# VH-VL binders against Defective in cullin neddylation protein 1 (DCN1), part 11

Target 1, 240 residues: Defective in cullin neddylation protein 1 (DCN1), of Yarrowia lipolytica (q6c0b6)
Amino acid sequence: MVRSDWRAQEIRRVMTFTGSKEKTARDALEKFDWNVEVAIDHILNTPQVDLSGASKVFDKYRNADSDEIDLDGTIQYITDLGLSLEEPTVLAVAMTAGSPSVGTFTRKPFVEGWAAIGGDTLPAQQKLCRSFAESMTSLNADFQKIYKFTYGFLLQEGQRVLPQETAVDYWRLLLTGKYEHLDKWLSFVTEKYKRNISRDAWNMLYEFMLFQAKDPSLESYDEDGAWPSVIDEYVEFLKE

## First folded at step 21 (VH-VL)

Design y5 (from w1 with heavy chain Y33I)
Fold by ESMFold2, fold request of step 23:
Structure y5 (fold): chain C 240 residues (1-240), chain A 125 residues (1-125), chain B 110 residues (1-110)
Amino acid sequence: as target 1 above (240 residues)
Amino acid sequence: QVQLQQSGPRLVRPSQTLSLTCAISGDSVSSNIAAWSWIRQSPSRGLEWLGRTYYRSKWYNKYAVSVESRITVNPDTSRNQFTLQLNSVTPEDTALYYCARLKLITMGGIYFDYWGQGTLVTVSS
Amino acid sequence: QSALTQPASVSGSPGQSITISCTGTSSDVGRYNYVYWYQQHPDKAPKVLLYEVSNRPSGVSSRFSGSKSGNTASLTISGLQAEDQADYHCQSYTSSSTYVFGGGTKLTVL
């Protein structure tokens, strides 16, 4: 009984020195073996992240039998964000919320990912999604992160390469309206290359798109340069 | 390319269990970009979705309300297939049964892009 | 009874334009843009014709178009051709997370 009384006193002491909420003070004390000075130092030197808002959003869509948002909850969530399932902006949501795979969210990555950027409510998340959509209108650094994220997001457990059909579908999704020669690339992949897609091939297409945008005639293209062979083959295909 | 091959009986007696199998080639029943469904077709009711299974760290199943008390969909990763079991059948269960892939795009999937060849099952005594 | 209502049959002559309706409720067709159309020739499985109301997959003719207003979606086929003779099915997704189909429409090209 005496233990409960002194613990309450220590919690109040930490709250008084730091201005923190009771849960934050108790969690720090428990983590640092109820050492008040260490707990105070930790709180003062560590930014506090409130996960409760994003957690409430997760609760609205989670499966009743598990702590996951399953396929149906995901469809409802994406719809409530004001997004279509066939919209590439959805991949920015998947990256932000740390989705482990298509059609699934788990609590910890979801709440931490949204909380880190101020997505504490559904309306806040909706507003952030509009910003994601704006950043995805061009080939820029933010879009490149989403493009690169997508490859690993689509891999099956145990796979080292993407099936060509999957890569083609997501190139259409991500690059329509962003790469003028997308149809040529897809024709090359399906008609000539005819191989599954490595991560390097996926990533280096993005670099080539940036290069081709600056040199549309490819006059500066160096076959002996640092390009992977798949890009050399594509450049040859473009000459046909 | 993805192909779905169905097998199972074409005649089932009332009150028995209808059992159909869908073997998958060119994809995995545990694919992270797909879910797997049974759909049936009859002249009186058209196409009717029956149930869906998919794998994400564990199996998730969902069934149409009209059959949920009688249906089981069983995935089998070792044989790369999934099976329909429909208990206590009546003549109203007479239909052309299809298995189909629900293609998942970005974070969800709502339409069926690959279908089996169909199995006409008659429930009659 | 099917959850979505389609006419049982429609007919048209080559070169004409026809429209097939698909009526649902505020919990499916009226709630989402998740409306899909399938073409089914005799003895074959259905094949996706349109997705999300009006989008065509690669390889589908631009003669096929789609629209939606309220609880009703429409498939329009312009410039009818003999090969368009088939059954047409609409599909939606419900607020209870189920997949629903129309009863199907038999298109006869005269």
Scores: ipSAE 0.784, ipTM 0.887, lowest interface PAE 1.0, mean pLDDT 90
Fold by OpenDDE, look of step 21:
Structure y5 (fold): chain C 240 residues (1-240), chain A 125 residues (1-125), chain B 110 residues (1-110)
Amino acid sequence: as target 1 above (240 residues)
Amino acid sequence: QVQLQQSGPRLVRPSQTLSLTCAISGDSVSSNIAAWSWIRQSPSRGLEWLGRTYYRSKWYNKYAVSVESRITVNPDTSRNQFTLQLNSVTPEDTALYYCARLKLITMGGIYFDYWGQGTLVTVSS
Amino acid sequence: QSALTQPASVSGSPGQSITISCTGTSSDVGRYNYVYWYQQHPDKAPKVLLYEVSNRPSGVSSRFSGSKSGNTASLTISGLQAEDQADYHCQSYTSSSTYVFGGGTKLTVL
C-alpha cells in the first residue's frame, strides 16, 4: 500500500468518525504525526469554528485581482455594516477583523476574527457592531482595549510617536462625551505641550481620566508617581 | 503641519502632456492614514476629482472615468512627492489644478483636508 | 459622473439665514451620509466646513449647519456676515468609488 493511499484512508477514517471536513482531519493528523486516535480526540474536544460564512462576507468586498479588501471595499463594507467612518465603532471592527492598516483587510484575520465571535454573516456582524457601540459608551475595559489598539493602529511603519494632529483628531473621535475635560486636554496639547504623542502618553491619559473622575480636585495626585511628564505638565496646566 | 507645494508648467500645447508635481511636507506620501489626490477647477465644470494614490503593502491608484485613459498619478517616496501626468490635452483641460490630501479616518477617506496652492494650466497653441 | 446640482448663486443680507442645496442621486448623496461642504474664498483653496452632512470640524463657526433628506443635502448659514461671501461646494462619495463635487454656489452678502 503506497504511503499516499494509507494517508488518504486515515483522513477518511477521521472524517467519518468526527464528521469533520477533510482539511480539518488532515491538519489534525499532521499535527499529531498521523495518530488517528489522538487526532479524533483532538477534533472532538476542540470546538470547530466554521469559517465559511465569514469568508463569504470577505469575498463580497475583496478586490477582483487580489485576496485583500482595499480602501473602497472597506468603505463599502463599513457602510453595509450600518456605520459611518466618523464612528468609534469602526475601530472596534478594525480590531475584531484584524485589520493590518487603515482602509484594508486580509482574509485570514478577518475570517478568524469574526467567526470567533459569531460574525458569520453580514447581519450577524451588524448585530455585533451594535453591541460594540453599546459597550463603548463609557470608560470601561472594552473601550480601553479599543483606545489602546487605536494608537498602534495609526502608527506608520518606523514611527515611534503619533503626530499631534492625528492624536487630537482621534481623541475627539474617541473621547467626546466620555471625558468632560477633553477641551482642556486638547488645548493643553495644542497650545502648551506642542509635541508628538508617545504610546505611554496616550495610554496614561486613559488612566489619568479614570483617576481624575475619582479625584476631581486632584488632591491625591503625586508628581513623583508613575505618571509621564506630559501628564504632570497637564496637571500643572489645570491648576493655573 | 501638512503642506503641499505644487510645481510645473502653466502652459501646455494641445496634444502634449500636462505634468505637475506636488511636494509633501509634514506627512509621507506612503502614509497609512492618507491618500493623495489631484483635483481641478474650472468655471465650466467646477471642482472635479481626477485621481488618487495610496500605499498599503503596494500602491493603489484610482482615476476618474473622464480622464482614466489619459491620466497617471505617480508617487515618489524618495522625494516625498507625487505627480500628475495628463496626456493628449485639449483646451477643455484648461483649469486650476490642485493636489490634495484625502483624509483617512478610522477605515476610510472621503474628503480632502489639505490642499496645494493650485496651478493654473492653460492649454493653448 | 455628473456633478451634484447646486444653485449657481444665492444672496442675503447681513444677519439673515440662507440655505444652499446640493442634489445628487441614489448612488451618492442618497446612498451615503458622506456629504461634505467646502468654503472657498477668492484665490484660495477650498476649506472643509462640514463633514458627514452636519458635523463641524474644529474652528468652524456654529453658524454653519447641515442636513440631508433623500438625495438632497443642505448647508445653512445663519447670521450671515460679510466674511461669508465665498463659493461653497458640496462633495460626496459614489457607488463607483469616486468622489463627486457640486457645481458650486456663489454666495453674495448684500
Scores: ipSAE 0.917, ipTM 0.964, lowest interface PAE 0.5, mean pLDDT 94
Fold by OpenDDE, look of step 22:
Structure y5 (fold): chain C 240 residues (1-240), chain A 125 residues (1-125), chain B 110 residues (1-110)
Amino acid sequence: as target 1 above (240 residues)
Amino acid sequence: QVQLQQSGPRLVRPSQTLSLTCAISGDSVSSNIAAWSWIRQSPSRGLEWLGRTYYRSKWYNKYAVSVESRITVNPDTSRNQFTLQLNSVTPEDTALYYCARLKLITMGGIYFDYWGQGTLVTVSS
Amino acid sequence: QSALTQPASVSGSPGQSITISCTGTSSDVGRYNYVYWYQQHPDKAPKVLLYEVSNRPSGVSSRFSGSKSGNTASLTISGLQAEDQADYHCQSYTSSSTYVFGGGTKLTVL
């Protein structure tokens, strides 16, 4: 029996047993080195998510000559979602769809990311975006996740810190309406601190915002606490 | 702060090639949050976008249809600059040429936030 | 693609409000909310005044405002000042994934 015939038979066996599509059967067999039993077990125990819908959405915006969505495809995609680039919700889309960098998408993370949450069609994704937008209206767990994601997303290869200008732009984008003292923070960063922004600084600002909301007078602020120096300096700035 | 410094000849003869260089400081030509463009300005045509280049996993170039057959925008990572080459120039190509940074916000870039000083290029015999 | 249509010139007295229109098509201004306005003083490069129709970057005066209806975007300058004398350019994104500018408007403060 030619190797090709054998493989075809094994795929059929898996399909018959699991009711899966040929591609699913093949992928599982390949993943587990054509062990039929393990493949069957994997398929039966793994939720089968239909990726075809999200894949079709990807196909609409991908490059003609590559399996990637470039800057222009991205702009069109974001537009079709009913979003504008100035909306922080776009970052939720980037995160959900597993964007590797600003203005680009790749198929696998895009398809898997959307399919995982029911984004199988453009209308479904639009609906999800509305949900994202709602989550972006306040300081909550979902927002925090996007906030933290944003820092790493903006870092260039080889960069360990975010340029101050970039940080300022995205603080304005993300924190406007959410942080009462945003203008003071930005003034501090640009006029006093005058350094690039570390991940720790970025992340701890969020914590500080929550803290400050609970203690506006900052009476309970402990300089000897686990706050980064930038936050200590900011607190001093606020007392002046 | 981002600065763009232009250089190149200001006089080009018809049918020759216009070449300009834009040196970048305060940012990288391979920036993941920027693209780099050439724009020209003339009294007759106003501002006109000519083309852009940006890097992700590879370099991407897009050109205006009006100059697509004659234009090349080339990045140089070693010198942190990008160039404009416009072939077969005519008097209609006489203009003030700008290099500019296309600012990418969230997932896209639409407007130009930093500009070079401009280079007046005259096409004349 | 053809340039967006702007009036060649507008004028106003100090303290007045003026409006500059930018008319495109259903493939640019009418399709996207990606309309930008630039101010350009003599011998200077353009500077962004508004992004996405009506948003002001940091440092831009509140006297500058923008709107869009259909295929036409508008820049309004209130409380006109002598320093506002400049050229103003609108810019949009097109369905062909290109960038298009208006013809520019010369504003004279009388």
Scores: ipSAE 0.913, ipTM 0.964, lowest interface PAE 0.5, mean pLDDT 94
Fold by ESMFold2, fold request of step 23:
Structure y5 (fold): chain C 240 residues (1-240), chain A 125 residues (1-125), chain B 110 residues (1-110)
Amino acid sequence: as target 1 above (240 residues)
Amino acid sequence: QVQLQQSGPRLVRPSQTLSLTCAISGDSVSSNIAAWSWIRQSPSRGLEWLGRTYYRSKWYNKYAVSVESRITVNPDTSRNQFTLQLNSVTPEDTALYYCARLKLITMGGIYFDYWGQGTLVTVSS
Amino acid sequence: QSALTQPASVSGSPGQSITISCTGTSSDVGRYNYVYWYQQHPDKAPKVLLYEVSNRPSGVSSRFSGSKSGNTASLTISGLQAEDQADYHCQSYTSSSTYVFGGGTKLTVL
């Protein structure tokens, strides 16, 4: 048996010194055998990410009978972020919040993803979305992450490749105003290539766009090089 | 190319159940980029959305308030189709019934991009 | 009766511009930019003309344009052609997460 207030006293002491919440202080004390100095040192040297703000946002949109945001809640959430469903910025939200599929958010990825970048209120998330939109105005490394994320995000369980119609829709969404020859690429895919899209083909188009931006005449293009055959075929289509 | 092919009876007696089937080709009823709806059209009411089904690890259904006590929409993955069941019909349920795909892009969708050919169902004694 | 109000009919001569209105409430047309227009020829299913008020899908003529003010959305058809003779439907999305349509407008090209 132990004095009834002894452990509570140590918890309060850790809270007072560190500014931590009771649960954080208790968890550290339990981990380190109620050694106050070690628990304090642990808390002060361990980042504390507060998940409660993002969790409250999730609660506003979740299905009343489940711990997920369904299609209706997702539409309301995207609308309240000030975004159109028809703009690529929504894919940055899906990536940030770890959405498992179109029209769905689950709690843990949503809360952890937003909390990690300071999205702990709806207004904070709205502000971050404006930054996402700015970063997506050109072909850069940050945009490439979202572009690559999109392929896996859209892939149905059991599919090996992305249906061509879906790939075309998302190329239009992501690349309009970003890739000068987008219409030619889409014409090539629908009129000549006529196949569903592999992950490698999806990813290598981005690499080709970067190459073409540096060499618009394609003088350095080597059809015997390491490009996938789909890109070789596209280059031939461009010469016609 | 996505196509929706409807089938079902054109005449149903009052108090019976209206049953229609929508077969999907070029897409999956469990598609992660679509949801599936029934919509009906009558001269007096125009187009009227009835219900929606979609799959995300489980099936989700939503129905219009006007019919929610009488309607069921049932997906069938093995046949790649979805059905409408409307119980206890009256002559006011006489309409041209469409199945339609709700196009989902990015994180949601609001409009219907592919429609079936329509089935005119008459509810009459 | 329909959740959104459209005129039952409208007419115009070839080459003219016409406008079809779609009036909802502050819980749908007035709340969101989720306004959609469909064209429906006789014995055919509706076809999307405009999405999110004013955007045209690929293959839809620039003669079709859209706008919204308050609780009323408008479809404008410029350079009217005989092939434009059809029924036109507006659609919105409500704050209760439902899909609502207008009663439809029959366009007659004189």
Scores: ipSAE 0.802, ipTM 0.901, lowest interface PAE 0.9, mean pLDDT 90

